# VH-VL binders against Protein ULTRAPETALA 1 (ULT1), part 11

Target 1, 237 residues: Protein ULTRAPETALA 1 (ULT1), of Arabidopsis thaliana (Mouse-ear cress) (q8gza8)
Amino acid sequence: MANNEGEMQCGSMLFKQEELQEMSGVNVGGDYVEVMCGCTSHRYGDAVARLRVFPTGDLEITCECTPGCDEDKLTPAAFEKHSGRETARKWKNNVWVIIGGEKVPLSKTVLLKYYNESSKKCSRSNRSQGAKVCHRDEFVGCNDCGKERRFRLRSRDECRLHHNAMGDPNWKCSDFPYDKITCEEEEERGSRKVYRGCTRSPSCKGCTSCVCFGCELCRFSECTCQTCVDFTSNVKA
Below, E stands for the ipSAE of ESMFold2; O stands for the ipSAE of ESMFold2 at other seeds; V2 stands for 0.75 times the mean of E and O plus 0.25 times the DockQ between their complexes.

## First folded at step 2 (VH-VL; framework fv_prolgolimab)

Design a5 (from p11 with heavy chain S57Y; at its last look DockQ between E and O 0.26; V2 from the best seeds 0.00; counts 0 for: pae O 7.3 > 2)
Fold by ESMFold2, look of step 2:
Structure a5 (fold): chain C 237 residues (1-237), chain A 121 residues (1-121), chain B 106 residues (1-106)
Amino acid sequence: as target 1 above (237 residues)
Amino acid sequence: QVQLVQSGGGLVQPGGSLRLSCAASGFTFSSYAMYWVRQVPGKGLEWVSAISGSGGYTYYADSVKGRFAISRVNAKNTMYLQMNSLRAEDTAVYYCAKTYYYDSSEAFDIWGQGTLVTVSS
Amino acid sequence: QPVLTQPLSVSVALGQTARITCGGNNIGSQNVHWYQQKPGQAPVLVIYRDSNRPSGIPERFSGSNSGNTATLTISRAQAGDEADYYCQVWDTSTVVFGTGTKLTVL
């Protein structure tokens, strides 16, 4: 969890084995557990989908409600609305999974464990409890405008985006994944200092050359662990 | 040098017990889920058990559930498999393996050398 | 029994392309991993998550996965590729290996 930031777990080990028994449609992805889910409306009947549960607390639903459905990634609330439910913001009770052959609301399952923990840690009363020592901001220069853009290295996706940007000699602000940033905007930067390498902690050897999602102590330290080596090798130009 | 070194195999009678050990070096042991996989000589691979990096989550194949117990002591960089109520069909080479966890792929990138367990009267 | 079915053996001429299949119901929705095992040795990961190569695995190893079939492809087969090959997935709450395929390089 956020309070035990030293472990990155395999998707199938996000829950105890007995917690996964009797659930329908369980598939294990690389960093998630996927399970069949659905939402019932009087108007449209059952909408069926696949729910992905991430250790970050993220929940993603890929709808299979109708043949040819093009909804790719939905929040549970969006899926509830997509299925034709008229009840606003009741997705925890209205989205169900099949356990032992019976529909069970998400609110009565362990599947919300990481979502609930993420919400508690992001609460205004407990925000400081989610801090991580190994995470930091990095900056990459835009090839077009020469301005630097901030990369917040808080998640695997953010670290991946930074690594890709560092490996691209022609990286531009338009390559940044967020729509809100163009080369025409001046980047707001707290320190205004150019900083590279990971020198903040004696136990962190840097974030300069590789992406390491499994080390609390290292993001880019030219990490030699097999996981980091294989990840970096698959994305190097 | 990343290594998994196994010990604890041998000959045992049916109904007996045996404990296998897997000692890790060259990586941050507590960050990795660990696995046991066995192979009957001349046959295919069969998964036996898995344990999370913290040891809080354990998984077992149905064929060994209730008889085998996986554990780890992270301070010693060592994983164990306690094998009880052994049967002739448990005879196999047992491998320990490390998960390829950085993209949570459940692939096994580093394997131990294997230890033979023989269960016969 | 194993969910994943592989052919018992596959033969390939030296320098040609070998294809080893792994059949499973809707396996295209799962992440498939492939291992090479030589006699008396531990398995070696050659493909993970359908098509990715770990560090040190030659480019001539590739993989694909769709529908009910995952395939390991070995281009320009070499004598050293002669081995047993296993596919593997995580199915429900267990890890499942394929039945294994002996690749013979002629």
Scores: ipSAE 0.174, ipTM 0.608, lowest interface PAE 5.2, mean pLDDT 73
Fold by ESMFold2-Fast, scan of step 3:
Structure a5 (fold): chain C 237 residues (1-237), chain A 121 residues (1-121), chain B 106 residues (1-106)
Amino acid sequence: as target 1 above (237 residues)
Amino acid sequence: QVQLVQSGGGLVQPGGSLRLSCAASGFTFSSYAMYWVRQVPGKGLEWVSAISGSGGYTYYADSVKGRFAISRVNAKNTMYLQMNSLRAEDTAVYYCAKTYYYDSSEAFDIWGQGTLVTVSS
Amino acid sequence: QPVLTQPLSVSVALGQTARITCGGNNIGSQNVHWYQQKPGQAPVLVIYRDSNRPSGIPERFSGSNSGNTATLTISRAQAGDEADYYCQVWDTSTVVFGTGTKLTVL
């Protein structure tokens, strides 16, 4: 990363050049490092913003979602709510930055270094050796209450839980406490379909069978269901 | 409370047969894969057998294939291990165990108290 | 025969950090589970899927898994942590346990 000419030294000391490499929108200020960030909601899609990281551990977001938006100096939690995730308290996982062209949650980046030091708090994702490829949320209908249950496909565990739910014709959410039911509104369901970028075509890499069951996180060689057998048969092993 | 209670161990002669039982309570038995793990006194843990929640899939360690048969009766919340053609090296404490998740490939979160099986002449 | 290699024994002083390794070819691609067994008792699950703790297991227990080595870490060791520890994976259609490690505190 190239620093802007004439910027103060302090901001350039927060992170190594290599740590900021391939991040989008990097700008080194006097006492902060700024990057492009965003938050995706089911209803509104991507809200794009600018994140500033300070050596004190303070994190400030200036929203760029619409011209004339007055929301500046937001905390990441406030930005999460502003972007349409009003009841969520998972900003470390829901606010992302762009690294190598991919959305990467803040919890998977070095950007939380000073925040974690100042607060003595660590997200559980900091146990990861490196950032996992971020899948997306999928939904399974409950046969008891009829509501859709959100499954976050971010880890092998989460993919396995979703796989088990998809394979169970009598699945009910009371037996599978994973995450809360996200919505029942027709508008929100329509928005999620649009933001998935596909019509669930078998050839679309964005559908459930392509995203979850076609990746190494969702590869279950011991499973005899048709999806796992097809995946294993099609991968040259 | 989630628990597994075992029975059916004892002393048998080489070539004999014995059936172990594992009674489950406190969880939806048919939703979880069940396992048998044994331990020769003073030695490590050795997997013996596994059965899926439905009973449709069974797995065996090479050392017991063809001699041991795992089964379950979901209506009774009970799993069994039928041990035939027993050998001296089958002498061990046998544990039954439940998977943590609904799938047979997962960790064992609840274990029975163990049942001693002694095979001697 | 287990394919997972553990040290026979590990000693740790009270309050210090113990690390127990589990070696296996490409074990980082497997989900590794860890069990604690005290004399005369059934094993107790302390870590599942590399790094997750079941309810009731102290935060002092943590795990990691990458490449050819999985590690169980017990920070601030206590007398009650003295036990045998086993790693475990599911490999295709077979459950494999490690050779076991006796942890001595003090």
Scores: ipSAE 0.000, ipTM 0.396, lowest interface PAE 18.3, mean pLDDT 73
Fold by ESMFold2 at other seeds, look of step 2:
Structure a5 (fold): chain C 237 residues (1-237), chain A 121 residues (1-121), chain B 106 residues (1-106)
Amino acid sequence: as target 1 above (237 residues)
Amino acid sequence: QVQLVQSGGGLVQPGGSLRLSCAASGFTFSSYAMYWVRQVPGKGLEWVSAISGSGGYTYYADSVKGRFAISRVNAKNTMYLQMNSLRAEDTAVYYCAKTYYYDSSEAFDIWGQGTLVTVSS
Amino acid sequence: QPVLTQPLSVSVALGQTARITCGGNNIGSQNVHWYQQKPGQAPVLVIYRDSNRPSGIPERFSGSNSGNTATLTISRAQAGDEADYYCQVWDTSTVVFGTGTKLTVL
């Protein structure tokens, strides 16, 4: 029963028949499974959308107002924020699907199977030298106080956190993902900031001040920023 | 030429068994999910079963679950439908079908010629 | 199990446009495929994923899907278009075919 990559060709075969039973809003595309999903906030109630699960590990969410539009494709984290839970950052538990008439968090469903497998692949070294170590630490400045906070860029998740922070023009110390801090927390000394966690070239200009030229750890095919679009276009050509 | 050639039909008494075969040629068989669809003469199409390219996932209509078993032997480019505990209502033309290739479609682009199964006392 | 409802029959004059509907609750959120079947023959895929034509299917065949209705449109109907037509979706983890429509070209 060995893993035979490339033998699963249709979205209908991404999951066992019983794994999709009683889920609401299941639609199967050629290379994805789509299901009704949502996120609930006290302020705005239920935000309802459609989640697409791909064998690549990609997850795409589109809202009901403009279904199927590329400009409306969101990551689960972006959808959680869109629904009014912008400070939770716990999308695996806060985005739900309907199974047997009940809201069930994504973390309790099979729907994260390929996402979790993709995350594990991204965190391991290939035959090439380890991709996680190739990214130096980076700093993101607070819009309110100007203090800079250190981001480690060693995994895909860490690169995503940094990518999202660099894309947020209103990023603040309270948005720091590694610990709950405020502007009152002391900034690292300037002399300490020269240490980037590795001795690799400082000329990296990847996904906005990250790894040079970008890589699959720090570029996201679903992101519409010009840097991610350019990388995706160049790799696919 | 891409084609699916079926065999194994015929007349069977109620409670009996048959195995249908669907032999593929002209494409990489193990890359494609395969399907069985049946049709009572003069009536509509009814899906019966599906199997993933590797054979690791199988799917059944409720009307046949527990009585029919889909399988494939990729080294022989052949899919099978083992039909047990047959009833008069299983009388139909049985088609095998192949999914679209990697274009992200779940449509059935190539169909076999059909095999008649008659369940009658 | 959901039912995809199609009219039992549709008639069209030679050279005119036929429309065959496939009704299902919120079918517009699903990918709809269409098959043509002539007497004594296996089905032939004519439209996939709502509106795409496979190679070899004439441009006279088109499809649309929104709300609760998917529609197969055959313009400039020819005698050779006389056949049964079925819509099909994946619903949950099963395949569902429409009830079928006999198209008669007059």
Scores: ipSAE 0.012, ipTM 0.515, lowest interface PAE 7.3, mean pLDDT 77
ESMFold2 (binder alone), look of step 2: mean pLDDT 91; pTM 0.925

## First folded at step 3 (VH-VL; framework fv_prolgolimab)

Design b10 (from p11 with heavy chain E106D)
Fold by ESMFold2-Fast, scan of step 3:
Structure b10 (fold): chain C 237 residues (1-237), chain A 121 residues (1-121), chain B 106 residues (1-106)
Amino acid sequence: as target 1 above (237 residues)
Amino acid sequence: QVQLVQSGGGLVQPGGSLRLSCAASGFTFSSYAMYWVRQVPGKGLEWVSAISGSGGSTYYADSVKGRFAISRVNAKNTMYLQMNSLRAEDTAVYYCAKTYYYDSSDAFDIWGQGTLVTVSS
Amino acid sequence: QPVLTQPLSVSVALGQTARITCGGNNIGSQNVHWYQQKPGQAPVLVIYRDSNRPSGIPERFSGSNSGNTATLTISRAQAGDEADYYCQVWDTSTVVFGTGTKLTVL
């Protein structure tokens, strides 16, 4: 499969046909691949759901544990808690998908490919060679659905989208099809603590948020907003 | 290896009661939703009832709602259908079946051998 | 009440292709499953979620689903394919089976 769209991917390009061949509930969206998933707890048994995998590495779950369950856009950790595993923080092992009629933990599937790539690029591996860091994740409130949406700031395009969203008091998440996860979940708050300020650009100050400070990835010389003007002026100094 | 073995069934008079059993083996029983499907001799398949893996959710066709009760005992790998207030039109072969996937919206991959229930005086 | 309409019977010559349709309003938006039932036996799943084959089902069996019609296709028909065939969907916590089609291999 060729990736001719650079950092822009559609769902049909996320995985090869043979990688999804025996998975249950496969639906290919515009920017995601959806599969059936679940989590088993001693208290409630099996909670079944739908898992969406995005090219950004984000994972989003819509719960179908009971008729009329309205829990959607959950993180895997939030779904693990919702399914009755309130103290467990091992969603990679506890959330499963169906492959060939068998429960297979997410940790043993290709579905974590983009999640692992995104995490390795941004997470600091203690005492590991080639450890990578990236921008701290940021959140912007959606004026349509009322939820905060996550921006990972890993690429210049993602930084531009966040920059534009911050400047738009009427911003809606429909204008940004990736990272539709709410920030109310404990995992989202935990992710903010794990990620560090951008250290990939020589102009980055190592701050907790490169969007607000001197970072070439998050600023645009052609932009006339005060933040970009200030950045350009300070970099030249 | 994966199989469902049914028992119960037989002749019962109108207004009577009967309980069907479906014993599962070869898979993690508590992880799958289970179903009852019936077939009047010479006619098509008709869904009767469903139960979630935990037993926490039950579903019934309108034709049997209030008269039939589905249940399961996961520790015994067995599902039951309690049939009350039986009518002549309940005469059918009753099949138990498991979901191919882990939820109630999916196909049925394994079926029991079927149990004939005859409601006649 | 959703209804899935199938032809009562379909005939196919040995080695030719049989097509069995399942008609339902906007059935293309639903996942359709197909079962084969031989006399005196329990049904056997032959296609799940429109076009997927379970382990042990020959490649001759295929499925499609769009608009108001789902189709089960049996290529290179064999005598052993003679059976009743049922389509099935889930509709808002209710299981719906098609009216059934008797396939005769000539």
Scores: ipSAE 0.000, ipTM 0.390, lowest interface PAE 22.5, mean pLDDT 74

Design b13 (from p11 with heavy chain S105Y)
Fold by ESMFold2-Fast, scan of step 3:
Structure b13 (fold): chain C 237 residues (1-237), chain A 121 residues (1-121), chain B 106 residues (1-106)
Amino acid sequence: as target 1 above (237 residues)
Amino acid sequence: QVQLVQSGGGLVQPGGSLRLSCAASGFTFSSYAMYWVRQVPGKGLEWVSAISGSGGSTYYADSVKGRFAISRVNAKNTMYLQMNSLRAEDTAVYYCAKTYYYDSYEAFDIWGQGTLVTVSS
Amino acid sequence: QPVLTQPLSVSVALGQTARITCGGNNIGSQNVHWYQQKPGQAPVLVIYRDSNRPSGIPERFSGSNSGNTATLTISRAQAGDEADYYCQVWDTSTVVFGTGTKLTVL
C-alpha cells in the first residue's frame, strides 16, 4: 500500500491501491483508472473490453470484442447492448470486472463511486464522500495572444492547473500542459453559460480561481492559493 | 507604476515597540497577499509574516509569533507590522513584498525599499 | 522550518554558464522561486514556479526542479549578473528561503 497520491498522476487519486490490487487490467492514466471489463450474453458469450473511470463519474468503454470493432468509446449501457443484451438495460449488474479471478458486477465494486456521487441528490446530507462532479469547463486568457483557452476541470490536478493559471498574470498558451497549443490555435469559446457553484452548496459560487469550499475535489493541501492554505490552516487550528 | 513604499524604521531599546508601514499603489491591493521579510545586514533573507488579501488570515515565523502582528487597511492601500517586545536579534532591514499571483501565497514580485530597525541600548 | 541549502559561492567566467543549486527534501514537489539581490538593494524576482520568467528578465535565466534539487541556470553570464541569489518555497504555512549564493563573474 502506497499513499503517494500524485498531482502529476491524477488517476492515482481516484481509488486506494488496496481497492485496485486484485482487479485485472489495471492501468492508471492521467485523469482515469482503466480496468478490464466485460459483459456476458447467452448467444455470444463474453465480450471483453476496457473500462475507464473518470473523477467526473463518467464511464467510458473501449470494446475489444473483435479485431475489426469500430466502437471506440461506449457508455456502459451501449456496451451492454453491443454485447448482445439489447433489452436488459441493467448495465450496473451485467457489466463485470475481474477481481481475484472472478467476474464481479460493477454494482458490487468501488468503480461506481464517482458515478453514484454525480447522480445523487445534492441537497442535504452527502457528507461522508468527497468525490464530486460539480466541475465545469473554465477559460483563461493568454497573455500573448489574448485568446481564451479551455480548462476541462475533470480532476483535482486539472482544477489545480486552472487555479494556478488564473493567478498568473503572465500565463501563456505554451504553459497549457494537456494540449501543446500555440498562439496560432483558434480561440476556445465559452459559449456555454456555466454556474460555478457546488452541487452540495448551491449558494457557493466558488472563487474566481475555481477553488470552492463545498467542492472536495478542488481542495488540495499542496496548493498555495489563499483559499487552500487558509482552509488547511483553519482545520489544523 | 506598481510600487511599495515603506516607512517607520529606527532605533528602539530592547523590550520596546515599533510599527512599520507599507503603502501600495498601481494594483488592486485587496486581491494580493502581502509579506514581511527581514535581513540582518550581511546575512540572508528570513520570512517574518504573511497576510491574505482580505486580511482574514495571518501567518508568522515561529521567532516572532506572539510579539509581532501583521495587519492591513485595504481602503488605504496600506499594510502594517506591529513589533512588540523587541529583542537584539530583531535588528534587521525589513522589506514588505507583494505576492505574484492573485489569491496566492507564492513568489514575491514587488518589494519595498526596505526599512532598517535597530534594537540596541 | 525546513532548510533549503545553497552553495555559499559560485564563480563563472564572462560568457559562460553558471548553475546555482537549491537542495531540499522532495523540493521537486514544490514550486521554487528565485531572487537576485545586489548590494544595498531589495531582491528582484528572476524565476517563479521553477522555470517561468517575469517580464523584463532575460532569456539567459532559466530554472529546473526535480527530486531533491532545484537549479537556477544563467547562460552567457554578464558582469551585471554578479549578485546574491536566493531560492524560496511556500511550505504548508511558512515561507522558506535558501541560505543564499554569491555569484562572482570573473
Scores: ipSAE 0.005, ipTM 0.450, lowest interface PAE 10.8, mean pLDDT 77

Design b6 (from p11 with light chain T92V)
Fold by ESMFold2-Fast, scan of step 3:
Structure b6 (fold): chain C 237 residues (1-237), chain A 121 residues (1-121), chain B 106 residues (1-106)
Amino acid sequence: as target 1 above (237 residues)
Amino acid sequence: QVQLVQSGGGLVQPGGSLRLSCAASGFTFSSYAMYWVRQVPGKGLEWVSAISGSGGSTYYADSVKGRFAISRVNAKNTMYLQMNSLRAEDTAVYYCAKTYYYDSSEAFDIWGQGTLVTVSS
Amino acid sequence: QPVLTQPLSVSVALGQTARITCGGNNIGSQNVHWYQQKPGQAPVLVIYRDSNRPSGIPERFSGSNSGNTATLTISRAQAGDEADYYCQVWDVSTVVFGTGTKLTVL
């Protein structure tokens, strides 16, 4: 059948209008409902993003940069880590949406309906299927050994460490804040990167939910989003 | 060693103003959010305010919004709490604190010694 | 604003196990931290993120958190454990402390 006739679960069928009534940023897509979401760390402030809820129970969080950024999405757990909540692992409480002008955690909303249903029906096979990482791995050369060291950019702290390394012409991998990382590690070579979805376009309006290094506008020196401003200020202070 | 040393405090009349200071040493001050927590004598702990590492984001408990202003001067490793329009119910020991590590824990590992603020006529 | 309910007081005999509860709706979805406070002193962190001990906190301090109740357990209680204990959570963007429990070691 035709795509629009064969689709049983379109976004308009996921939730009643009443259930979405006071939520901010509601957009109904083909097979998802999208709302504005965020995660707060006092260290870096509010990270604001778009959350897509799928009938499969999948939850995807995406940046608001160029349209290409939509292709490189975060899981709620990855978004929690990226926002500065690296070890929290309580994303159901820490990721919030705006209802009636107030931050309401996902655990207190209807948005987890399909997630909860799928967690009861599924075995254990595909816990992260379709999950995307908004930021790709980046590499910085060590001035001591000449090897490139990998920065995964999955948390605000990792993005900040990368920014600090990029800004330091004398950076050495021994300054990395992990006691087991050394210039001798072979794993830093040949890393396969995850696509950001950013076009590196100067017209990128910045990412409100995460730091995007793939666009000129999302680079710390030109990015005016709160996350980039906070990172730059924290580094320079 | 990591430590927070507080100053300020004292007796003030209702409607008055007071500024508390918290001087940090032994850690990279600008890398941590900083907090104010108060305790009415004989009662429990109450969170008052927080400020991001850069100072670009500030947070307040509903009870103090519009009256208190948190700030920091990273070059001096010092945080401040400017308290305006003080009320009798603001009488408390005020503690400054930092988080144990990164925002993911939001547990307070290092506390200042506390500063008594008394609001009475 | 959410309230974390603790018993006003708990008594334990020397060498026995004390349990202090922290009640809150769906508190198991939040990280719970615990503080010890002795008279005239600033609080001391004894447990963070439900069950982790900071350096210097003895093994007899442990924690758990599930459903609507978090629990601080102090085994082999000592006289020096007598203090006020507070639980604390992060609720989205606010910090919430429990009502506090006075532990008396008999």
Scores: ipSAE 0.492, ipTM 0.807, lowest interface PAE 2.5, mean pLDDT 76

Design c10 (from a3 with heavy chain S31D S57R, light chain N31D T92V)
Fold by ESMFold2-Fast, scan of step 3:
Structure c10 (fold): chain C 237 residues (1-237), chain A 121 residues (1-121), chain B 106 residues (1-106)
Amino acid sequence: as target 1 above (237 residues)
Amino acid sequence: QVQLVQSGGGLVQPGGSLRLSCAASGFTFSDYAMYWVRQVPGKGLEWVSAISGSGGRTYYADSVKGRFAISRVNAKNTMYLQMNSLRAEDTAVYYCAKTYYYDSSEAFDIWGQGTLVTVSS
Amino acid sequence: QPVLTQPLSVSVALGQTARITCGGNNIGDQDVHWYQQKPGQAPVLVIYRDSNRPSGIPERFSGSNSGNTATLTISRAQAGDEADYYCQVWDVSTVVFGTGTKLTVL
């Protein structure tokens, strides 16, 4: 659906109308669906909050447990702990939504659809990374330690991190949230001098001008290598 | 020593009322949710009711909603179960129990000795 | 209303390993606790949060919980282990007990 500025409201496409029927607090945003949620402990009672579901599989909770509570963008696990279930690690069952006036755990709803799909995609990506099939490696120099950091560009998030690093003249590898990967070996150091295109597929021309989200030139549809397939699948915002 | 000591129970006619008591010692009573669990002789365990540490929130199994009332007096370290409109199927041994780890997993580490409630004519 | 299914009875030979199951849809997403109850006595917590032992419970008792099945394992079974065993879960805001299993030590 389009708004006054011509933007598609993709949040309306996340779930069918019947899938959201009888859920309390439904609000459809640009790229998310929001519902009322909560978590119960018998000691403290019900903590009530708002849950946003994103097509990336991200889940964000804003706590409304007390007037003036400024907790924002909690994960479901963090919300579970915040709500008085400090030792439990079962948020899929312990965080609930209201359907037809009843508390229904997230695990019994369609709200985990994208979370589950994202988890499966990440597992497959890790498998291909383990195979070391990454011809689209990019390198960014750390301004703190002077070493080059490898970015594999396997997912949209990895491309975002690379894009941000390239735009920051004072970038430091300590800001990278994943395990540190440095180009110390002869073969890896050599690879950084080749084209941004797929060195293992002659059909991949690569992008010489742009390595950012939504840029079709960065990943060609005719290239069947895993890196180009992954980028094309994950670049959509 | 952490312990729960129960009192009350006995024989009551259908439609009658009875109140059970559970006296706690050896822990900070108001920090823990407290529970009632019953067991029909020869049968399994059934959760009946729960009360928050402050006493501000109460919870009931569907089978007893509207008939039973759980309460606590933290100053006396005592919890109660007021049972009204009793039925033959309420005949059971009633246990009080406390949660482990401040109710964060709802495991019951300490139980009372149990008290028999018999509803019959 | 969730139902936790346990076998009515399990037999184990002295010194062997007994396994008591607790079945429930996606029970692996719930915290499972296990209780031992001997005739005329209150239940005793033997396992909490899937696999943890309270102080005083021997190492012969262990637990697991994955998918649709939680399991209480009693290794090197002793005559004194003969009892009824109940699983219990937290389901959103309610407490649910399993149907119970009578363990007989042969």
Scores: ipSAE 0.457, ipTM 0.780, lowest interface PAE 2.7, mean pLDDT 76

